# VH-VL binders against a5use3: the designs that were tried, part 39

Target 1, 222 residues: a5use3
Amino acid sequence: MVIHAIVPVKELHRAKQRLARVLDAHERRALSLAMLNDVLVALSYSPVSRIIVIGRDVETGHTARAHGAAFVIDQSAALNDALHQAAADIPDHAAALVAPSDLPLLGAEDVIALTCISGDKPGVAIAPAHDGGTNLLLVSPVVGWTFLFGPDSLTHHIAAARQRHLPVHLLRLPHLERDIDDIDDLIWLAQQPGDTSAQRLARMFLERKGAQLWQSSDMPPH
Below, E stands for the ipSAE of ESMFold2; O stands for the ipSAE of OpenDDE; V2 stands for 0.75 times the mean of E and O plus 0.25 times the DockQ between their complexes.

## First folded at step 19 (VH-VL; framework fv_rovalpituzumab)

Design i3 (at its last look DockQ between E and O 0.84; V2 from the best seeds 0.79)
Fold by OpenDDE, look of step 19:
Structure i3 (fold): chain C 222 residues (1-222), chain A 117 residues (1-117), chain B 107 residues (1-107)
Amino acid sequence: as target 1 above (222 residues)
Amino acid sequence: QVQLVQSGAEVKKPGASVKVSCKASGYTFKSYAMHWVRQAPGQGLEWMGWINTYTGNPTYADDFKGRVTMTTDTSTSTAYMELRSLRSDDTAVYYCARDIGWGMDYWGQGTLVTVSS
Amino acid sequence: EIVMTQSPATLSVSPGERATLSCKASQSVDSYLAWYQQKPGQAPRLLIYDASYRATGIPARFSGSGSGTEFTLTISSLQSEDFAVYYCQQWYDYPYTFGQGTKLEIK
């Protein structure tokens, strides 16, 4: 199966607005780019044949190219429109993997697991979000597919798959389900195992701001 | 090479409409949005709006809403801008320009629209 | 809308000299700022994007700096072909407004 990954990136000045009480605009931008970097690293080590980043920021473009990804200039603020735009040059028979740029703990193994569960046959594999959304979407083939990200996107994508008589595979990835929206989330991210760009940045921010690390019930067992 | 070629100069009466064309070549038309910018004689640049060439959806500046319509023909790689209810202060050179997300990198040669009684 | 204000309106400089043009935004536009050059009878030409990056083919003597509300275009050593009108434009929010322009003329 030939998989093309699509990474939609929100405009950096509009990203992570919920963290405005904790992080200034520059810090939020840096965090967003760090997360993008981590996603691209994960995809680079995954069985995807091509990575397509779609966005409007210069730094997003630089980051994409630095990882050997194609960069598409986003013509729309609507996520689904952007996804269709990015998918326009994907071969009809190829699969599309949608991986948002704000998955700070995405790993290659997650993508591999999703591809494995889907197999080589036509179908849809989804990593659901905790709120009924979609963290990852793998569609094979991409031709004729309509992206339905947004509220209740899990249900919508499942319905879309069924309408096309495609099997649906669900994969829970709990470590991807926590959004980084406040100081507690940032602390959580910093305390997770690993040393991604986003984690390093989170740790740096917390240190800079004098925040104390504390144990959270959401921390994975050692 | 990227080129944007606009239609010729227009002379219109007040209250009339004008439709300017912008033919793109040298690149994938649907991969870049198209902006329209005008410039009155001896004045600065004024952003009018832009159109998503992939979806065909336009976004207009408030000052032009209701009077302007931007469209595209993907088969001919051509963008159009129609301005209605023309007034004397609409006299300007109208430009199409390709969007690259953080600027306009290629411009048409401009179309002079003169509105006079 | 975000108002972009350029200064000075006219700048007279001798060839070989340094020119500094200012662009101010009524509110922060982060780095979403472009500079254009326009010569008489020609369409504008993109010089700088994202406040500090030179567009393709733009000579190194052109440089942009600034962020937030204060931006500067600098021409280190003016050439004869550099005398033109310069516009800044913000890409932060709709409408994508231009400054009123600075005319760079030969002293």
Scores: ipSAE 0.858, ipTM 0.925, lowest interface PAE 0.6, mean pLDDT 95
Fold by ESMFold2, look of step 19:
Structure i3 (fold): chain C 222 residues (1-222), chain A 117 residues (1-117), chain B 107 residues (1-107)
Amino acid sequence: as target 1 above (222 residues)
Amino acid sequence: QVQLVQSGAEVKKPGASVKVSCKASGYTFKSYAMHWVRQAPGQGLEWMGWINTYTGNPTYADDFKGRVTMTTDTSTSTAYMELRSLRSDDTAVYYCARDIGWGMDYWGQGTLVTVSS
Amino acid sequence: EIVMTQSPATLSVSPGERATLSCKASQSVDSYLAWYQQKPGQAPRLLIYDASYRATGIPARFSGSGSGTEFTLTISSLQSEDFAVYYCQQWYDYPYTFGQGTKLEIK
């Protein structure tokens, strides 16, 4: 099948706000861009024919073009509106793959696995999130599809597929289920095997924080 | 070549309404939101709002809520701004401008609206 | 609503010299700032976006800098055509507000 990947990117100043107690705005921006870079690398080694990044930041556009992706200006902060906008110029017969920009452990093998369970027939393949949401969505054909990301989106997407008489395939990808939203998630990311751009930044940020804590005289262990 | 061509100047009485058009060419109309900005004579720029050209959903500046309506006609690649209950201090040049997320890269030529009794 | 304040209101500078125009935001707007030039009878022209990137067709003598709440537009080696009104605009959040303008005039 012909697959167009859509990578929606939140406005960088709105991303990763829960990390603000540890990372300043510049660091959170850099982390978000590193995660986007990692997702685009994974997609570039996958069987997708085209990558469409949709967002509202200059640096997001620069990152997209550096990977040969098209960049579309998001007219709205609403995720599903952005997805419908990006999907509007995908050929009717093609498939759409939605990949969030904040999956720093995404690999090409994950995308390959998702595409394989659908084959060349009409259908919907979903990698569920841990919380009843959707980490990856592949829909074939894209024409007429309504994106329903958000709370309970797994259930809503399954229902939408059934209404269109499209088979649904679920693929659980546990290494993608951890969102990077707070300090514990950042520590977890730094500790995972691998050397993605986001992992390198996480390790550097945590090392600087640790070094700053130990710049004072001796303290009791706590 | 990207171009935004606005309708011609208008003279209105207080209490009337005006509808300014902005016809886009040289690009995919539904791919870029459209802003409306006005400038009273000798004054600075005032953002009035914008319209999502894919969904048709507008966002208005607070000072204009209740008096302004922004619409599009995608079949003609045209954006519209209607301002109702005109007052003399609505006398201004009204601009449409194309959104690119970090600036307004192309502007219409402006439409002078004069409100006088 | 984020208030953008430009200073000075009027700046008098001789051709060939450097002009520095200031724009202050009432809260951080990170790098989300654009600069426009407007000559009499014309629509504004985008000069700088994302605080420091030059728009297409803008001469190299125009540069922008700053982040957070403090921004500057610098015009090195002023040319006669550069005498105009300059506006900053924040792109951080709705409404996308403009500063009140700085008029750059020949000293």
Scores: ipSAE 0.689, ipTM 0.854, lowest interface PAE 1.4, mean pLDDT 91
ESMFold2 (binder alone), look of step 19: mean pLDDT 95; pTM 0.961

Design i4 (at its last look DockQ between E and O 0.85; V2 from the best seeds 0.81)
Fold by ESMFold2, look of step 19:
Structure i4 (fold): chain C 222 residues (1-222), chain A 117 residues (1-117), chain B 107 residues (1-107)
Amino acid sequence: as target 1 above (222 residues)
Amino acid sequence: QVQLVQSGAEVKKPGASVKVSCKASGYTFKSYAMHWVRQAPGQGLEWMGWINTYTGNPTYADDFKGRVTMTTDTSTSTAYMELRSLRSDDTAVYYCARDIGWGMDYWGQGTLVTVSS
Amino acid sequence: EIVMTQSPATLSVSPGERATLSCKASQSVDSYLAWYQQKPGQAPRLLIYDTSYRATGIPARFSGSGSGTEFTLTISSLQSEDFAVYYCQQWYDHPYTFGQGTKLEIK
C-alpha cells in the first residue's frame, strides 16, 4: 500500500486559543510548532511514502521542509477544503492518511497499527474521537473520497465508506484523545512518558509559570 | 518562469462594467490563490479581494461587495475580475497577484481602466 | 478592518546612508506583515514577508523588524535603485490592508 499522509495545520495565530488563559501568543505558537514537529517525526518512522503539510505560515512551511515533507499553501480556512486541495496530487490508486498536527503523543506504532488493520486491500480505517469525531483517517484508495471532518464525522465517514463499498475498520487510541486546552492538560502532557518537543516545552512553560506565580505572591517571605 | 499577463487598457463610461483577465503560466494555477489590487493615479494600493483557484470561491473587500465578481477558468489558467457600475473614482491600474500565504510574490503588469464622462 | 499607517509620508536620505521606515497597525497583527517596493510605472515587488524574511533575490541591506502593532523596514546602505515608494501590508486577517506608502527620495 502506498500511503500519502496529509497534515493540515491551522494558522498559528488562530491555533490553541483556549490556552490563551495560561500561555501568551509566542508560547502558543511555539507549542503548535512543537506538536507539528512531533507528528512529522512519528510519520517519518511509519510506513507512509510521502508527507504533505498544508498550511499558511512561513514557520509551518520551514518545519515541513525540515522533515522532507511537501508543503502546500492552504487557500481556505475550511479543513475539508484544505484536505481535498492536498489530496489532489495523491495518485488515484494510493491511500491517504489524515493526521492532525496537534497529536503530541502520536507514535509511529499508532500509524503502523492503523495501516495493518486495513491490510493491503481497499478500505477505510478510523481512529475515532471520544465525542463522535475522527482523530485519524486512512482511506484506500483516495480517489473519489469526500473528507467530512467536523461534528459527527465518525458517522459521516462510515456512511461515505459504505457508499463507496469500502470496509470500515475502527481502532481506538485513547492516548490521542486528550485535547491540550488548559494548565491541567499541560501538566498531564508534561507527566506522560517520553521526551517529545511538545513535552519539553510543556515542562519548560510550567517551570516558568511556577516561578512567575511565586514572584507575584502577596505574602512576603518569613 | 512564473508570469502573470493581464489584458490591455480599457476606457469606459460611468455606469459600464469592465472585465480584466490575468493569464498565469510557469506554475500550477490551482495551487495558489489570486489577489486583485488596484491603484488610483498617484495613490496607494487597495486590496479588492482574492479567489481560491482550487474551489473557485472568492472573498471580496467590503468596499467592492455587490459590484465585483472574481472568477477563474482553470482550463486556461486565467483569473478574471469584473467591476460593475463604474464611477470616475474607479479610474486605476488593476493588478492581479499570486498568493503565497504571507505575501504576493508575482504581480501582473497592471491594466489601466479609465472611467470618464 | 485593520488600518495600517506608515510614517513618514516622505523620507529624504542621501545614498550610502540608512533609511528607517515605520508601519503601525491599529491592532496586533502578530508577525503577519509584508513590505513591498514600487518604482514608477512598475508593479510592486515583495521585499519582506512575515516581518523579517527577505524574499528571493532581495539584497541583504533590506531588513525588517517589529511585532504586534509596530514594524520597521531598514535599508542599511542606500543604493540609487532604492529610491521608490514602500508599502507595508498586514496578513493577519482580511481584508489584507496596505499602508498608505512612504516615498523614499534622494536628499
Scores: ipSAE 0.716, ipTM 0.866, lowest interface PAE 1.3, mean pLDDT 91
Fold by OpenDDE, look of step 19:
Structure i4 (fold): chain C 222 residues (1-222), chain A 117 residues (1-117), chain B 107 residues (1-107)
Amino acid sequence: as target 1 above (222 residues)
Amino acid sequence: QVQLVQSGAEVKKPGASVKVSCKASGYTFKSYAMHWVRQAPGQGLEWMGWINTYTGNPTYADDFKGRVTMTTDTSTSTAYMELRSLRSDDTAVYYCARDIGWGMDYWGQGTLVTVSS
Amino acid sequence: EIVMTQSPATLSVSPGERATLSCKASQSVDSYLAWYQQKPGQAPRLLIYDTSYRATGIPARFSGSGSGTEFTLTISSLQSEDFAVYYCQQWYDHPYTFGQGTKLEIK
């Protein structure tokens, strides 16, 4: 199966707005780019043949190209329109993997697991979000598919798959389900195993701001 | 090489409409949005709006809403801008320009539209 | 809308000298600021994007700086071909407004 990954990236000045109480605009941008970097690293080590980043920021473009990904200039603020735009040059028979740029703990193993569960036959594999959304979407073939990201996107994508008589595979990835929206989330991210760009940045921010790195409520189990 | 070639100069009466074309070549038309910018004689640049060339959906500046329509023909890689209810202060050079997300990197040669009684 | 204000309206400088053009935004536009050059009878040409990046083919003597609401275009050593009108444009939000322009003329 030939898989083309699509990474939609929100405009950096609009990203992570919920963190505005904790992080200034520059810090939020840096965090967004760090997360993008981590996603691209994960995809680079995954069985994807091509990575397509779609966005409107210079730094997003630089980051994409630095990882050998194609960069598409986003013509729309609507995520689904952007995804269709990015998918325009994907071969009809190829699969598309949608991986949002704000998955701070995405790993290659996650993508591999998703591809494995889907197999080589036509079908849809989804990593659901905790709120009924979609964290990862793998569609094979991409031709004729309509992206339905947004509220209740899990249900919508499942329905779309069924309408096309495609099997649906669900894969829970709990480590991808936590959004980074406040200081507790940053602490959580910093406390998770690993040393991704986003984690390092989170740790740096927390130290800079004098926040305790270890809180009992967010400590991972030993 | 990227080129944007616009239609020729127009002379219109007040109340009339004008439709300017912008033919793109040298790149994938649907991969870049198209902006329209005008410039009155001796004045600065004024952003009018832009159109998503992939979806065909336009976004207009408030000052032109209701009077302007931007469209595309993907088969001919051509963008169009129609301005209605023309008045004397609409006299300007109208430009199409390719969007690259953070600027306009290629411009048409401009189309002079003169509105006079 | 975000109002972009350029200063001065006209700048007279001798060839070989440094020129500094200002662009101010009514609210923060972060780094989403572009500069254009326009010569008489020609379409504008992109010079700088995202505050400080030179467009393809733009000489190194052109540089951009700033952030938020204050931006500057600098031409380190003016050449004869640099005398033109310069516009800034914000790309932060719709409408993508231009400054009123600065005319750079020969002293």
Scores: ipSAE 0.886, ipTM 0.940, lowest interface PAE 0.5, mean pLDDT 95
ESMFold2 (binder alone), look of step 19: mean pLDDT 95; pTM 0.960

Design i5 (at its last read DockQ between E and O 0.82; V2 from the best seeds 0.83)
Fold by ESMFold2, look of step 19:
Structure i5 (fold): chain C 222 residues (1-222), chain A 117 residues (1-117), chain B 107 residues (1-107)
Amino acid sequence: as target 1 above (222 residues)
Amino acid sequence: QVQLVQSGAEVKKPGASVKVSCKASGYTFKSYAMHWVRQAPGQGLEWMGWINTYTGNPTYADDFKGRVTMTTDTSTSTAYMELRSLRSDDTAVYYCARDIGWGMDYWGQGTLVTVSS
Amino acid sequence: EIVMTQSPATLSVSPGERATLSCKASQRVDSYLAWYQQKPGQAPRLLIYDASYRATGIPARFSGSGSGTEFTLTISSLQSEDFAVYYCQQWYDHPYTFGQGTKLEIK
């Protein structure tokens, strides 16, 4: 099976807005790029033939090229439109793997597992999110597929596969269950085993913010 | 060898419409959005909007919404901008320009539209 | 909408000297700023993108700096061909507004 991975990346100044209470724009940008780097590392060690990053930032393009990925300019902010735009560059008979850029605990073993349960046959393999979404989507062949990310995307993708008479395979990957969207998610990420780029930044930011919060209190630091 | 070649100058009366074409060559038309920018004589640049060339969906600046229509013909790699209900203050050079996400790297030669009684 | 304000409106400088052009945004635009050069009767030319990256084919004497709300275009050792109008444009949010321009002319 020939697999082309698509990694859609939100405009960096709009990413992780729920973290704006504790991280400034530069810090949120750095975290988003670190998470993208971690996803691209995982994909680079997986059986994908090609990685396509689609986004709209200079630094997103630099990060993509540093990993040998193709970079496509996103013409719209709508996720499903961006995925269809990127998929136009995939041969009809190939498979598409969609991997969000905000899964910093993604490993090559997750991609390998997803491809294994699908086999080399037509079908759809999904790693569900715990909230009814889709963390990973592998569709083979990609031709004619409609991407339906958003609320209840797991159900919608299963229905789309059924309409095309494609078998569906589900693979639960607990370490991918949580997106990094708020301060509690950042704390959770920092506490997980591992030493990804995003984890190192999360730990550094939380240490720095803890020191700043202490100095903002009326209590002395020692 | 990217080129954006626009249609020729137009002279119009108030209340008329004008449709400017922009033919792209030297690149994959559907891979890059197209902006429209105008410049009144002696004035600065004014962003009018852009069109997603993959989906055909436009986005318009508020000042032009309701009077402008942007379209594409992907079979001819051509973008179009139509401005309706022309007024004398619509006299300007109209440019198409290719989007790269962080700037407009190639521009058409411009189309002068003159609106006068 | 984000208003971009350029200063000065006109800058008179001798060839071989340094020119400094200012662009100020009405709200934060981070690094999402481009600079263009326009000569009479010509379309604009992209000079700088993302505040500080030089577009392909632009001479090293052009440099951009700044972030947030305040940005500068610097042209070192002015050449005769550099006397033109310069525009900044923000790329942070729609509409992608331009500044009103700075005309760079021979002193």
Scores: ipSAE 0.761, ipTM 0.885, lowest interface PAE 1.0, mean pLDDT 91
Fold by OpenDDE, fold request of step 21:
Formats: C-alpha cells, structure tokens, sequence
Structure i5 (fold): chain C 222 residues (1-222), chain A 117 residues (1-117), chain B 107 residues (1-107)
C-alpha cells in the first residue's frame, strides 16, 4: 500500500499557546519546530512514500524541506481545509496518513503498527487521542474521504468510514495521548524514554527554569 | 514564469460596481491564495482581503465587508474582486498579489478604477 | 487591527550611502513582517519576508532585521534604482496591515 503522509502545522506563533504560562513565545516556537522535526523523522523511517507538510511559516517550510518533505502553503486557518488542500495531489487510490506536527513522541514503530493493523485492504486506521480526538489517521483509499478533525473526531471518522463501508481499526498509542500543556507535561515529556528533539528541548527548558524533576506514573486516561 | 495579469482600467459612477479580474499563469493557481490590495492616488497600500483559491473562501478586511466580493474561477486560473456601491474615495489602483504565507511575491500590474460623477 | 508605523516619512540619502528605514508595530508581530519596494507606476515588489529573509532576486545590499515590534530595513549602499517608496506589512494577524511607507529620495 502506497502511503502519503500529511503533516499539518499550525502557524508557529499560534502553536502551543497553552504553554504560554511556562514558555515564552520563542520557546513555544522552538518546541513546535522540534516536535515537527520529530514527526518528520518518525515518518522518514516509516513505510511512507511521500511526506507533505502544510503550513504558513518559513521555518516550517525549511524544516519540511530539510527532511525531504514537500511543503504546501496553507491557505486556511481550518485544519480540515488544510488537510484537503494537502491531499489534493495524493493519488486517488493511495492511502493518506495524517500526522499532526505536535506529536513529540511519535516513532516509526507507531506508524508501522498503524499500517500493519490496517493491512493492504481498503480501510481506516485511527490512533485515538485521549479526549476523543484523533492523533493519527490512516485512510485507504484517500479518494472521497472527508477529514473531520476536531472535537470528537474519533467518532466522526469512524462514522465516515462506516458510511463508506470501510473497516475501522483502532490502535491505542498511550505515549501519544498526553498533551503538552503545562509544566508537568513538560516534565513528563522530559522524563519519558528516548531523546527526541522535543524531549531534549523540554529538558533544556526545564533546566533553564530550574524546574524540579520527579518521577510520575500519571498518564492520560485510556 | 509566474504572471498575474489584471483587467483594464475602469471608470465608474458613484453607486456602481466594478469587477476586476486577475489571471494567473506560470504556476498552479489553486496552490496559492490571492490577495487584493489597493492604493489611492498618492497614498499607501491598503490590504482589502484575500481568497483561498483551493476552497474559494474569502476573508475581507472589515472596511470592505459588505461591499467586496472575491471569487475565483479555477478553470481559467482567474481571481475576481468586485467592489460595490462605489464612492469617489474608492478611486485607486487595485492589485492582486499571490500569497506565499509570509508575503506577496508576485503582483498584478494593477487596475485603475476611477469613480467620478 | 495592528497598526504599522514607518519612519521617517521621507528619507533623503546620497547614492552610495547607507539607508535605514524603520517599521514599528502597535503590538508584537514576532518576525511576521515583510518589506516591499514600489517605484512610480509599478506594482510593489517583495524585498524581505519574515523580517530578515531576502526574496528571490533581491540584492544583498538589502537586509532586514528586528523582531517583536521594531523592524529595520537597511540598504547598505544605495544605488540609483533604490530610490523608491518602501512599505512594511505585518503577517501576524488579519488584517495584514501595511505601514504608511517611507519615501527614499536622492539627497
């Protein structure tokens, strides 16, 4: 199955606003780019034929190109419109993988797992978010699909799949479910296994801010 | 080569409407949004709005809301800007310009719209 | 809306000299700022985007700097063709407002 990945990227100055109490604008921007980098790295090691980044920032474009991804200038503030725009050049019968740029712990294994569960047959595979959203969406074929990201997007995508008589496969990826919204989330991110760009940056920020690190087993509810 | 070619000069009476066209070539029309900017004689640049050429959805500056309509014809790679209820102070050169997310890199040659009694 | 204020309104400089143009935003716009050059009877031309990046084909003598609310366009050594009106534009939020422009004229 030929998979084209779409990475929507919010305008950097609008990204990670929930972290405004913890990180300044520059830091939030850096973190967003680091996360984008991590997502692109993950995708580059995945069975993805093409990566399409859609956004409106120069640095986003630079980052995309640095990873060999195509860059599409986002014409809309609406995520789903952006996704449709990005998907415009994807062959009708190819699969589309939507991976938001703010998945700091995305790994190739996650994408591989999602592709494996979906198989080679038409279908929809979803990695749900903790809040009923969608972290990852794999749709095969992409033709005729309507992206429905937003609140309750999991339910909406499932419904859309059913309307098209496509099987739905769900894959829980707990390490992707925690949003990075506050200092505790940054600490959590920093303490997770691995050494992604976002993790390194989180560690740096925490060190800079003198934040105390502690072990926590807190995870978003499943 | 990227080109934006606008329609010719217009002379209108107050209260009339004008529709300016902007034909794009040399690139994929639907891949770039289109802005409209006007410039009154001897004055600065004024952003009027822009249109998503993929979806056709426009966004207007508040000063023009209700009087302006931006549209596209993807089959001809043409953007349109209609300004209604024209006033004398609408006399200006109107430009279309291609969006690249962080600027407008290509501009039409401009269309002079003169509103006079 | 974000108000962009350019200064000076008119700048008189001799050929070969350095020109410094200022653009200030009423609120922070980070690096979301573009500079344009406009000559009489012509459409504007993009010079600088994202505050400091030169557009394609723009000579190295043009440079942009700044972030937040204060921005500067510098022409290191003015050439005869550089005498024009320069506009800044913020791309931080709608509407994408322009400055009033600075007229760069020959001293």
Amino acid sequence: as target 1 above (222 residues)
Amino acid sequence: QVQLVQSGAEVKKPGASVKVSCKASGYTFKSYAMHWVRQAPGQGLEWMGWINTYTGNPTYADDFKGRVTMTTDTSTSTAYMELRSLRSDDTAVYYCARDIGWGMDYWGQGTLVTVSS
Amino acid sequence: EIVMTQSPATLSVSPGERATLSCKASQRVDSYLAWYQQKPGQAPRLLIYDASYRATGIPARFSGSGSGTEFTLTISSLQSEDFAVYYCQQWYDHPYTFGQGTKLEIK
Scores: ipSAE 0.920, ipTM 0.955, lowest interface PAE 0.5, mean pLDDT 95
ESMFold2 (binder alone), look of step 19: mean pLDDT 94; pTM 0.954
OpenDDE, look of step 19: ipSAE 0.888; ipTM 0.940
ESMFold2, fold request of step 21: ipSAE 0.725, 0.708, 0.629; ipTM 0.864, 0.864, 0.845
ESMFold2 (binder alone), fold request of step 21: mean pLDDT 94, 94, 94; pTM 0.957, 0.956, 0.956
OpenDDE, fold request of step 21: ipSAE 0.917, 0.916; ipTM 0.954, 0.954
ESMFold2, last read: ipSAE 0.741, 0.699, 0.724; ipTM 0.877, 0.863, 0.866
ESMFold2 (binder alone), last read: mean pLDDT 94, 94, 94; pTM 0.956, 0.953, 0.955
OpenDDE, last read: ipSAE 0.918, 0.918, 0.918; ipTM 0.955, 0.955, 0.954

